# VHH binders against FERM domain-containing protein 4A (FRMD4A): the designs that were tried, part 18

Target 1, 303 residues: FERM domain-containing protein 4A (FRMD4A), of Homo sapiens (Human) (q9p2q2r20to322)
Amino acid sequence: RRCQVHLLDDRKLELLVQPKLLAKELLDLVASHFNLKEKEYFGIAFTDETGHLNWLQLDRRVLEHDFPKKSGPVVLYFCVRFYIESISYLKDNATIELFFLNAKSCIYKELIDVDSEVVFELASYILQEAKGDFSSNEVVRSDLKKLPALPTQALKEHPSLAYCEDRVIEHYKKLNGQTRGQAIVNYMSIVESLPTYGVHYYAVKDKQGIPWWLGLSYKGIFQYDYHDKVKPRKIFQWRQLENLYFREKKFSVEVHDPRRASVTRRTFGHSGIAVHTWYACPALIKSIWAMAISQHQFYLDRK

## First folded at step 6 (VHH)

Design q78 (from q0, 19 letters changed; framework vhh_etentamig_d1)
Fold by ESMFold2-Fast, scan of step 6:
Structure q78 (fold): chain B 303 residues (1-303), chain A 127 residues (1-127)
Amino acid sequence: as target 1 above (303 residues)
Amino acid sequence: EVQLLESGGGLVQPGGSLRLSCAASGFTFSSYAMSWVRQAPGKGPEWVSVISGSGGSTYYADSVKGRFTISRDNSKNTLYLQMNSLRAEDTAVYYCAKSEYDITYKVGGKTYYMDVRGQGTLVTVSS
């Protein structure tokens, strides 16, 4: 089966995947193209029939996943799945480079919400990393048309493209003398500080049918207002959770809350237990379940 | 509508064995995870074991691991608990419980969300 793996450096790998190939072997093959040793942060993603992002399960065969029933090659994406507080914890330059490329892609595709003024500062670091020191306004305007530095939403919030370019130029002029590595570190320092960085968001509903975002990360499980992905309304850190529960159309978390002294027929075995439940289509609940378990296992591996 | 009927309890000597049964009706048995929960005299309820709807996954409390075995027969709508090497601290009323969920993943792992509908069966471990 023909598969096309999109890499973080804009390259595509065209592969003929055999029925027995495991996802971990495909990840190893992709990693070899980057001389990447720290593979544990990365995964291979695909979009399912419902348009939701899913991830290959490393111990399963690549072709045993629920790909869209469309003609042509299976489209796969190599990207960061497991985020950390800082790239300073990474050991290899290859890993740091890929985290930087991943972050740039996430900002450009508007997967991470950022204030426009911060976007302009981030774009200046992209220019410093790719092109070195500022030379002229015309060169910058030309480069910004070729580099995926300015997301569409940021451009729409301001009176003109020229205004946005001028703001980037102001930031860029201040970076004179910074090395490529320094620009990457400064870029990542800003991105890592963003509240939405490293959180996988899933659109869910509660029992009353109210829409929410459910966020999954190495820090735990978070519930957000549907209009605000920045400040969580509920925080479930891994150390507070007793169990996760799966059923076809619902996902639940069981937390130990010492303020709640009630035990009912529905919550046996410990005083102060509470259960929180969210609903979605079966495909999305399966995605949430797989991601939650993977994030918890990543948390334990780093503890 | 949901009915759970436990049986098999009784007086047994330390080191002995008992097999508990739970007859389920009023729901699609094979579609739900089932649990055993016990309540010792003067203590709160304690989760003992859970089995997935298909029977493919089982989990046990640390206090019973290696001694108790949970199983089910979906053709008979019956849940079982095989209890071996019984100890005085296993003395409790044992309840059959229908879980609201099919799969459980342990994080801290001390409790299970469940719908306890049975009357219970008394197990007394004494000389």
Scores: ipSAE 0.454, ipTM 0.810, lowest interface PAE 0.8, mean pLDDT 86

Design q79 (from q0, 14 letters changed; framework vhh_ozoralizumab_d1)
Fold by ESMFold2-Fast, scan of step 6:
Structure q79 (fold): chain B 303 residues (1-303), chain A 127 residues (1-127)
Amino acid sequence: as target 1 above (303 residues)
Amino acid sequence: EVQLVESGGGLVQPGGSLRLSCAASGFTFSSYAMYWVRQAPGKGLEWVSSISGSGGSTYYPDSVKGRFTISRDNAKNTLYLQMNSLRPEDTAVYYCAKSEYDITYKVGGKTYYMDVRGQGTLVTVSS
């Protein structure tokens, strides 16, 4: 079966995938194109029939996943699946480069929520990494038309494109003399500090049908207001969680909360237990379940 | 509609025995792990025993281990708890339960979630 793997450097890998090829073997093949040794942070994703992002299970065959029943090649994406607190924990330059490319893509595609003034500073580091020191205002304006540095939302929040360009130029002028590597480290330091960085978001509903975002990361599980992905309304760190529960259309977490009276009618064991439940279609609940378990296992591997 | 109906409780002397039964309906009994839990007067729910869907694995806390035996008859959709060498501290309402969830993943693994559907059966151990 024909597959296209979109790589983080804008290349596409065209493959004829045989029925017995395991997802881990495909990941190894992609990683070899970058001389990447630290593969544990990366995955291969696809969009399912409902438009939700899913991830290949490494011990399963590539073609045993629920791809859309559309004609043409299977579209796959090589990207970061497991985020860490800082790139300073990464050992190889290849890994750091791929985290940088992944972060740039996420910012540009508006998958990470960022204040527009921060976007302008980040754009200056993209220019420093790609082009070196500031030379002239006209060169910058030309380069910003060619580089995916300014997301559409940031451009819409300000009076003109020229205003946005001028803000980037102000930041860029201050970076004179920084190396490519320093620009990457400075870019990542800012992005890593963003509240939405490294969080996988899923649209869910509570028992009353109120919409929420459920966020999954190496730090735990987060519940966000439907209109605010930045400030979580509830935080469930892995160390606070006792169990995760799966049912066809619902996902639940059991958390130890000693501030609350014990819930003895539906749970037992330690006092101060609370259960939180979210609802979605079966396909999305399966995606949430797989991601939650994978994030917890990643958390344990790094502990 | 999931229904669990407990029976077999009563008044017994210390050192006596009782066998509790739970009749299950409204779900595929053999596909779910089943539990016995109890609630002593003025106390919270306490886990007493668990059994896998096939009956191949059973688990007990130290407080009842060696004295109580959980079993099931999947052909009859019935769960059992054989209680031997009963003590006054075993006095409680006993409930059979199942998880309403298809899959449980343990993170801290210190607690259990169960769907308690029955009225329970009272076990009183006194002289």
Scores: ipSAE 0.459, ipTM 0.808, lowest interface PAE 0.9, mean pLDDT 86

Design q80 (from q0, 16 letters changed; framework vhh_ozoralizumab_d1)
Fold by ESMFold2-Fast, scan of step 6:
Structure q80 (fold): chain B 303 residues (1-303), chain A 127 residues (1-127)
Amino acid sequence: as target 1 above (303 residues)
Amino acid sequence: EVQLVESGGGLVQPGGSLRLSCAASGFTFSSYAMSWVRQAPGKGLEWVSAISGSGGSTKYPDSVKGRFTISRDNAKNTLYLQMNSLRPEDTAVYYCAKSEYDITYKVGGKTYYMDVRGQGTLVTVSS
């Protein structure tokens, strides 16, 4: 079957995928295009029929995943799946470059919520990395039309495009003399500090039918108010979690709650244990389950 | 109303065998994972086996692995535990339990596969 893999550097790989090809073999092929050795941070994603982002399971065949029933090639995306606290923990330049490209894409596509003032500063680092030192206002305005540096929402929040461009120019002038590597480090330092960075969000409901965001990352599982992805309402760090439970339309976590030191018939041998449950369609619950396990295993590999 | 009724316990000599049964009612039996747990005199509850709704997947702790076999008959709404090579330390009240969940992933804690349990059946292994 025809598959099209979108790479982080805007290239596309056109592939004829055989029925027995494993997802890990496809990841290896994609990684070879970047001379990428630190593959453990990356995955291959696709959008399902409901518009939700899913990830290939590396030990499964590529074509055994639930792709949308559309004519034409299967569209796949090579991107970062497992985020870390800082790129300073990365060993290879290729890995650092790909984290930077991934972060730029996430900011531009508005997958990471960021204040417009911060967007303007980030855009200045994109210019410093791509073009070097500031030369003129006219060159910056030309370059900003060609580089995906300013997300649409940031542009809509201000009086004019010229205002946004002028803010970027003010930040850019301050960066004179920074190397490409320094610009990447400074960009990533800002992005890594953003509350939504590295969190995979899933729309869920509680037993009362109230909508929530469930966030999954290397730090744990987080519950957010549906209108606020920044400040979690509940925090379940991996060290606090006893078990995860899967049922067709629900996902549950069993957590040690030190505020509640009572024994129940359901949770034998422990006190202060609580179960929290969220509901979604079967396809989404399967995605949550796979991501939660993968994030926990990534967490264990790093501690 | 979910009901689980265990049977088949009794007195058996070390090295002997027993087969426990659990009759389930009040829910769609084939749609739920089932477990066996036991409680030895003066001890806490210990998980001894789990089986998926279809019967295609089973799990055991090292203490009973190779000696105990969990199975189910979805047509009869019945769960079984075949216990071979019984030891004095297997002496306990055995409970069957319904799980609200198909799959459990251990993070830091013990695997607890029960939401509802029956009244239990006593197994005594003694000479």
Scores: ipSAE 0.440, ipTM 0.808, lowest interface PAE 0.9, mean pLDDT 86

Design q81 (from q0, 22 letters changed; framework vhh_sonelokimab_d1)
Fold by ESMFold2-Fast, scan of step 6:
Formats: structure tokens, sequence, C-alpha cells
Structure q81 (fold): chain B 303 residues (1-303), chain A 127 residues (1-127)
């Protein structure tokens, strides 16, 4: 079957995927285009029938995944799946380059929430990385039309495009003399500090039907108010979690709560435990389940 | 009425084998994870193993790997525990239990939460 793999450098690989091709072999093929050795941070994603981002399971065949029943090629995305606190932990320049390309894409596509003033500063580092030192206002305005540096929401929050461009120019002028690598490091330092960086968000409901965001990352599982993805209301670090549970329309986490511990040895399965449950459609719960297990396994590999 | 009934317990010599059965009724057996636990005199209940609704995933306590095998037959609504190379330390009441979930995944846990329990079957390992 025809598949298009969108690469982080805006290239597309057009492939005829055979029924036996494993997802790990497809990942290896994509990684070879970047001379990428540190493949463990990356995955291949697709949008499911419900519109949610899903990920290929590396030990499974590419074509055994539940792709939307739409005509045309299967659309796949090569991107970062497993985030870390800082690119300073990465070994290879190729990996650092791809984390930078991934971050730029996430900011531009509004997958990472960021204040517009921070966007303007980030755009200046994109220009420094791509073009070097500031030369003129006219060149910057021309370059910003060609580079995906300014997301639509940031543009809508201000009086004019010219205002946004002028803010970028102010930041860009301050960067004279920075190398390409320094611009990448400075860009990533800002993006890594953003509260939503590295968190995979899923829209869920509790037993009462109240909407929440469930966030999954290398740090654990987080519950957010539906209108605030920044400040978690509940934090479940991996080291605090006992078990995860899956049922068709619900996902649960079990934490040990010593404050609820019974002194009786006959209280089995209830003493000192708390179970938190969230509900969603079956497809979304399957996505949450797969991501939670993958994030925990990544956490263990780094420990 | 959701019910689990264990059978197959009894007296067995050290080094012997036993197969325990758990008959499930009152729920769609293939849709729920089920497992085995045991409790020796004067000790807390300990987890032995669990199996997902489809049987595609199995979970064992580290100490039981290699000697005990959990399996299920969804056509018979029955859970099994095959116990080999039995030791006097395996003397306990063996309980089957049902999860309210299909699949369980261990993070830091030593056991799994279960919502329905059988009454138990006694296994005595003695000469």
Amino acid sequence: as target 1 above (303 residues)
Amino acid sequence: DVQLVESGGGLVQPGGSLRLSCAASGFTFSSYAVGWFRQAPGKEREFIGAISGSGGSTYYAVSEKGRFTISRDNSKNTLYLQMNSLRPEDTAVYYCAKSEYDITYKVGGKTYYMDVWGQGTLVTVSS
C-alpha cells in the first residue's frame, strides 16, 4: 500500500509498503536519511479515525495498524516521541538537529503552547540558525514569509503582521555573532522550559463526566483542568505508580497512599491504595494505554 | 451474580504437581483479566500471576517464574494454574480473583487490584 512519510526537514518519502514490513524497519529506513544513530527518541505517528495522533508499534507490521478508511496514501509522520529534559543529554549532532526541527514544527503547528512574545524570540533564533547575523529589516520580513516561524495564533493576538515582524527583528538584532549551534541550543533551552514541552495530551472525562486533559511524558502521568494545560491538578510520577489498568472505555492508575493504609491484615487490595480512572472512546483509551506503557519503558531505559 | 469457584486443591508430595481450576460465572469471562493469589498461615495474601481477557498477556510474580503457569479457556469460562516442582513453602489457600479491567500493566506494584474473589482452595505440600 502507498504511504507518505513526512520527515522533520519538510521532505516526504513516497513508499509502497509491503504487508510484512515491520514498523521498526520503516523507522530504520527513515533514520538512515539523517544518519541517525540515537533512534530510541523517535517514532512514526499517524492520525486515527477519531482525529487523534497514534504511533506505530515497532515490533508490529506497519499495515496492521488502524489507519483511517480514507482514499489515497497512508500519511505517516517521523517525529520525536520520547522527550528528555535537555538536549545536553544527547550524544550526536544529528539527534540534536532533529530535536530542533521537531521543536520548530511543534511550535509552528501549535502543538506546544507558548506566549506570543516567546514566539518572537524563538523566531529570531530560527533566523540566526538558518540565515546567520541580522542584515536588514527587509530581508527579515522576506525570510519570515518563507520560514514556518510564526504560528497563526501568535499573529492573531497582535495588531498587525508588521508589529510581529518588528518584535522578531528586535530580538534578532541582539543575536549578532551566534553560531548555528549556539542558536539551536538557545532555542531548545527556551522550548524545553515550556510547561507543555514533552507532554502528550489526551482529552478524557472522569466518572462524573467532567472533562480533563490527561498528560503522558517521561516524568509520569498528569491530570489537567480542561482549560489549563500548563498547571497539573494531579501528578503521578512513575516512581509513585503501582499499576496501570485498561478496560475498553476506561484507563486507570493505581498509586500507593499510606495515609489510607489500614492496620488490619485482612484488608487486601484496599488498604493504602488509590485508583484514579478516566473515560474516553475505545480508540482513544487504546492510544493512551500504548503511550503510557511506552513512556514508562523509556523511563526505565534511562534509569 | 458474579462468582468464582476454585477447585483442584489437596495434599501433594514435595516435587509433585497440581493443576488448580477456577470456574467463572455471572460475567463475560473473556472481557476481564483474572489471576491467582495465595495466603499461607500467618502471612499476607501474595500475588502469583494474572492473565488478560484474551489470554494474550500474562503477568507473574518474580518468585514464581518457571514453576507456575497461568492459562485460561474462555470457551469453558475457566482459569487454570499449573503448579510444578511444589515445595512445602507453597502450602497455602489459593484464591482466584477477577479484575474490573481487561489488561493490567505493572509499574512499581507487587500485586494487582481485584474486585471479585473466590473462597479459595487449600493446597498442602507435605510428605
Scores: ipSAE 0.509, ipTM 0.792, lowest interface PAE 0.9, mean pLDDT 87

Design q82 (from q0, 25 letters changed; framework vhh_sonelokimab_d1)
Fold by ESMFold2-Fast, scan of step 6:
Structure q82 (fold): chain B 303 residues (1-303), chain A 127 residues (1-127)
Amino acid sequence: as target 1 above (303 residues)
Amino acid sequence: DVQLVESGGGLVQPGGSLRLSCAASGFTFSSYAVGWFRQAPGKEREFIGAISGSGGSTYYAVSEKGRFTISRDNSKNTLYLQMNSLRPEDTAVYYCAKSEYDIVYKVGGKTYYFDYWGQGTLVTVSS
């Protein structure tokens, strides 16, 4: 079957995927196009029939996943799945560059929420990385039309495009002499500090039908107010987890109750264990479960 | 190379007690949940219980709760199953298993993601 794999550098791979091809083999093929050795941070994603992002399971065949029932090629996306505290932990320049391309895409597509003044500073690092030192106002305005540096929300918050361009120019003038690598490091240091960076968000409900965001990352599982993705209301670090439980329409987390100092006999769902449960449609629960398992395994592999 | 080696099986009278051991090697023992399963002749494999990598939490099948106790000694890379008040229906081959994770994952009340298994040790409860 025809598949299109969208790469982080805006290229697309057109492939005829055979029934026996494993997702791990497809990931290896994509990684080879970047001379990428540190594959453990990356995955291949697809959007399901409900519009939710899902990820290929590496030990399964590519074509055994629940793709949307539509004509044409299967659309797949190569991107970062597992985030880390800092790119300073990465070994290869290829990995660093792909994290940078991924971060730029996330900011531009408004998947990471950022104040417009921070966006203007980030855009200046994009220019420094792509074009080097500032030369003229006219060149910057031309380059900003060709680069996906300014998300729509930032443009809507200000009186004119010219205002936004002028703010970027002010930041850009201050970067004179920075290398491409320094611009990437400075860009990533800002993005890595953002509260929503590296968190996979899922819209869920509690038992009473109240909507919440459930966040999954290398740090653990987080519960957020539906109108505030920044400050979690509940934090479940991976080291506190005793069990994860999944059924068709619910996802439960069993954690050690930190109020309990002494336990004689401990079992899951009993004394010394607190249980937290969220509800969603079966397809979304399956996605949450797969992501939770994968993030937890990533956490353990780095220990 | 991951290895799990069960020991301590044997013949015991109804009402008796027996302690099984599982010696683990080839992985960082304290980083993984481990558990016990059994299989009687002509029956499907049955979950008994599991213990988290830290030993901080245990999970038991309801049918065995109160008679069987799971423990681990991470300094000795050893998992234990203490069996009390044994019945003829407890006659089975007992298997030690390693989870892929440091906690036990449940899906619809069933346990999943055990990736390595021992060869088993036979427990016979008969007079």
Scores: ipSAE 0.012, ipTM 0.363, lowest interface PAE 8.8, mean pLDDT 85

Design q83 (framework vhh_lunsekimig_d3)
Fold by ESMFold2-Fast, scan of step 6:
Structure q83 (fold): chain B 303 residues (1-303), chain A 126 residues (1-126)
Amino acid sequence: as target 1 above (303 residues)
Amino acid sequence: EVQLVESGGGVVQPGGSLRLSCAASGFTFSSYALYWYRQAAGIERELIASITSGGSTNYVDSVKGRFTISRDNSENTMYLQMNSLRAEDTGLYYCAKSEYDITYKVGGKTYYMDVWGQGTLVTVSS
């Protein structure tokens, strides 16, 4: 079956995938195009029939995943799946460059929440990395049309495109003399500090039908108000979690609550458990389940 | 009111067979995943076998190929057929229901959120 793998550097890899090809073999093939050794941070994603992002399971065959029943090639995306505190923990320049390309894509696609003024500073580092030092206002305006530097929301929040371009130019002029590597490090330093960086968000509901965002990362599981992805309302670090539970339309976490444990110790052997449950369609719950287990295993591998 | 009642335990010789039953009442039996747990002397209660509402089964490695879990939704009863019994199978066997089909252990011990029966004692001795 024809598959098209979108690479982080705007290239597309056209493949005829045979029924026996394992997802890990496809990841190895894609990684070879970047001389990438640190593959553990990356995955291959696809959009399912419900429009939600899913990830290939590395020990399964590529074609055993639930792709949309559409004509044409299966569309796949090579991107970062497992995030870390800082690119300073990465060993290879190839890995660092791919994290940078991934971050740029996430900012542009509005997958990471960021203030529009910060977007203008980030865009200046994109220009410095891609084009070097500032030369003229006209060149910047031309380059910004070709580079995915300014997300649509940032453009909508300001009086004109020219205003946004002028803000980028102000930041860009200050970067004179920075190398590509310095621009990447400065960009990533800002992006890594953003509260939503490295969090996979899923739209869920609680038992009362109230909408929430459920966030999954190497740090744990987070519950966010539906209108605020920045500040979590509940934080479940991996070390605090005892079990995860899965059922068709619901996902639950079991956490040991020391305060509750003290209160309930004297009542019939209950050891102060607390269970939190969220609801969604079966396909989305399956995605949450797979991501939660993968994030926990990644957490253990780094520990 | 929710109730689970285990039966079928007893004394059996190594290599023997035993069939445990779990009779349920007070809930929509067909809608829940069901579990058999075992508690041996000096060991924490462990999950031995599970069966989802859809009939999918899972077993701990030590009992795979020897034990078979099944359910009869018309009789509100779950069974555990135990073959080729070993001394290590000695213990109290509990049935439980869960709102969940799959459990993934993150940290320490699994906490009791399921409805437990009173247990049935299985003793394998010569």
Scores: ipSAE 0.469, ipTM 0.811, lowest interface PAE 1.0, mean pLDDT 86

Design q84 (framework vhh_7qbe_3)
Fold by ESMFold2-Fast, scan of step 6:
Structure q84 (fold): chain B 303 residues (1-303), chain A 124 residues (1-124)
Amino acid sequence: as target 1 above (303 residues)
Amino acid sequence: QLQLVESGGGLVQAGGSLRLSCTASGRTFSMGWFRQGPGKEREFVASISGSGGSTYYADSVKGRFTISRDNAKNTLYLQMNSLKSEDTAVYYCAKSEYDITYKVGGKTYYMDVWGKGTRVTVSS
């Protein structure tokens, strides 16, 4: 079967995937194109028939996953699945490069919430990394049309494109003399500090049908107001969790402190038990379950 | 509405084996075995997912006990080998409303339906 793996550097890898190929082997093949040794941070994602992002399970065959039933190649995405506090913990320059490319893509695709002023500063580091020192206003305006540096939302929040470009130029002029590596480190320092960085968001509902975002990361599980992905309303750190529970249309977490108030509590009439439950379609609950377990295992491997 | 009935308990000598069964009056999801010894709190022994694809064991029974299920018969099993005097307890079968349970920091799992228990006595 024809598969197209989108790489973080905008390249596409065209492959004829055989029925026996394991997802781990595909990840190894993709990693070889970057001379990448630190593969543990990365995964291969795809969009299912419901439009939700899913990840290949490494011990399963690639073609055993539920891909959308459409003509043409299976579309796959090589990207960061497991985030860390800082790229300073990474050992390999190839890993650092890929985290930078992944972060740029997430900012541009508006998968990470960020203030437009911060976007303009980040865009200046993209220019410093790609083009070196500032030369002229006209060159910057030309380069910004070719580089995916300014997301649509940032452009919509300001009077004109020229205003946005001028703000980027102001930041860019201050970076004179920075090396490519310094620009990457400075970019990542800002992105890593953002509240939404490294969080996988899933649209869920509670027992009353109220919509929420459920966030999963190496830090734990987070519940957000549907209109605010930045500040969590509930925080469940891994060390505070007893167990996770799965059933077709619901996902639940059990916490150590039974006195914490919760509107999503499922367990009634039992002292010492505090369970929080969220609902979604079966495909989405399976995605949440797989991601939660993978994030916890990643947490344990790094603890 | 759903009932769980344990069987297979009895008196057995240290080092011996015993197989416990638990029959449900209908279809179940994840299930587990728990035990309560004299003067002790009820403790987790083993659990199994609805499909049988995932199992968890308490450290005290790992390598000696095996949990299994036959969904066609609505029956849960606990094969107990190399029994010790400290295994003496009333063994309870329980079911969860959930298909799969995953242990994070917990030493036990919440269950919504419990059997009456079956007594196991291991003579020293």
Scores: ipSAE 0.690, ipTM 0.835, lowest interface PAE 0.4, mean pLDDT 89

Design q85 (framework vhh_7uia_1)
Fold by ESMFold2-Fast, scan of step 6:
Structure q85 (fold): chain B 303 residues (1-303), chain A 126 residues (1-126)
Amino acid sequence: as target 1 above (303 residues)
Amino acid sequence: QLQLVETGGGLVKPGGSLRLSCVVSGFTFSSYAMAWVRQAPGKELEWVSSISGSGGSTYYEDSVKGRFTISTDNAKNTLYLQMSSLKPEDTAVYYCAKSEYDITYKVGKTYYMDVWGQGTQVTVSS
């Protein structure tokens, strides 16, 4: 079957995928295009019938996943799945470059919530990385039309495009003499400090039908107010979690909470637990389940 | 009414094998995750293995990986635990348990199960 894998550098791989091809083998093929050795941070994603992002399971065949029943090629995306505190832990330049490309894409597609002034500073590092030192205002304005540096939301928050361009130019002038690598490191330092960086968000409801965001990352599971993805209302670190539970429209976590020992339903020799449950459509709950397990496995591998 | 009935326990020599069976009734077997848990004399309950309602996902405690196999026969409403290379440390009462969920993934050291069986004794000694 025809598959189109979108790469982080805007290239597309067009492939005829055979029934026996494992997702791990496809990831290896894509990684070879970047001479990428640190593959453990990356995955291949697709959008399901409900419009939600899903990820290929490495030990399964590519074509055994629930792709939408559309005519044309299966669309797949190579991107970062497992985030870390800092790119300073990464060993290879290829890995660092791909984290940078992934971060730029996430900022531009508005998948990460960023203040517009921070966006303008980030855009200056994109220019420094791509073009080197500032030369003229005219060149910057031309380059900003060609590079995916300014997301639509940041532009709409200000009455003038010229204002946005001028702010980027002010930041860019300060970067004179920085190397491409220094620009990447400085860009990533800012992006890594953002509260929403590295968190996979899922729209869920609690038992009362109240909407929440459920966030999954290497740090654990987080519950956010539906209008605030920045500050979690509840935090479940992996070390506090005992079990994860899945059922059709439910995802539940069991946490060790000694404060609740006397009020928690008990079984043979088990006490001091609390169970938190969220609800969503079956496809989204399956996606949450797969991501939660993958994030926990990544956490254990780094522990 | 839910019933879980374990059988297949007994006395076996180190290195031997046993197959435990748990016959379930009162619920749609393929809709719920099932688990084997054990309790050695004077010790706390220990989770051994879990299987999804579909049988497609299995999970094992590190000490039993490669030696034990969990499986289901949906036509017989039966959960199995095939135990091989048994060690004296495997001596325990083995319980069949049902989750209210289709799949259970163990993160920490404790666990919570919705319904428990009566247990079957496994003794590994000469």
Scores: ipSAE 0.360, ipTM 0.747, lowest interface PAE 1.6, mean pLDDT 85

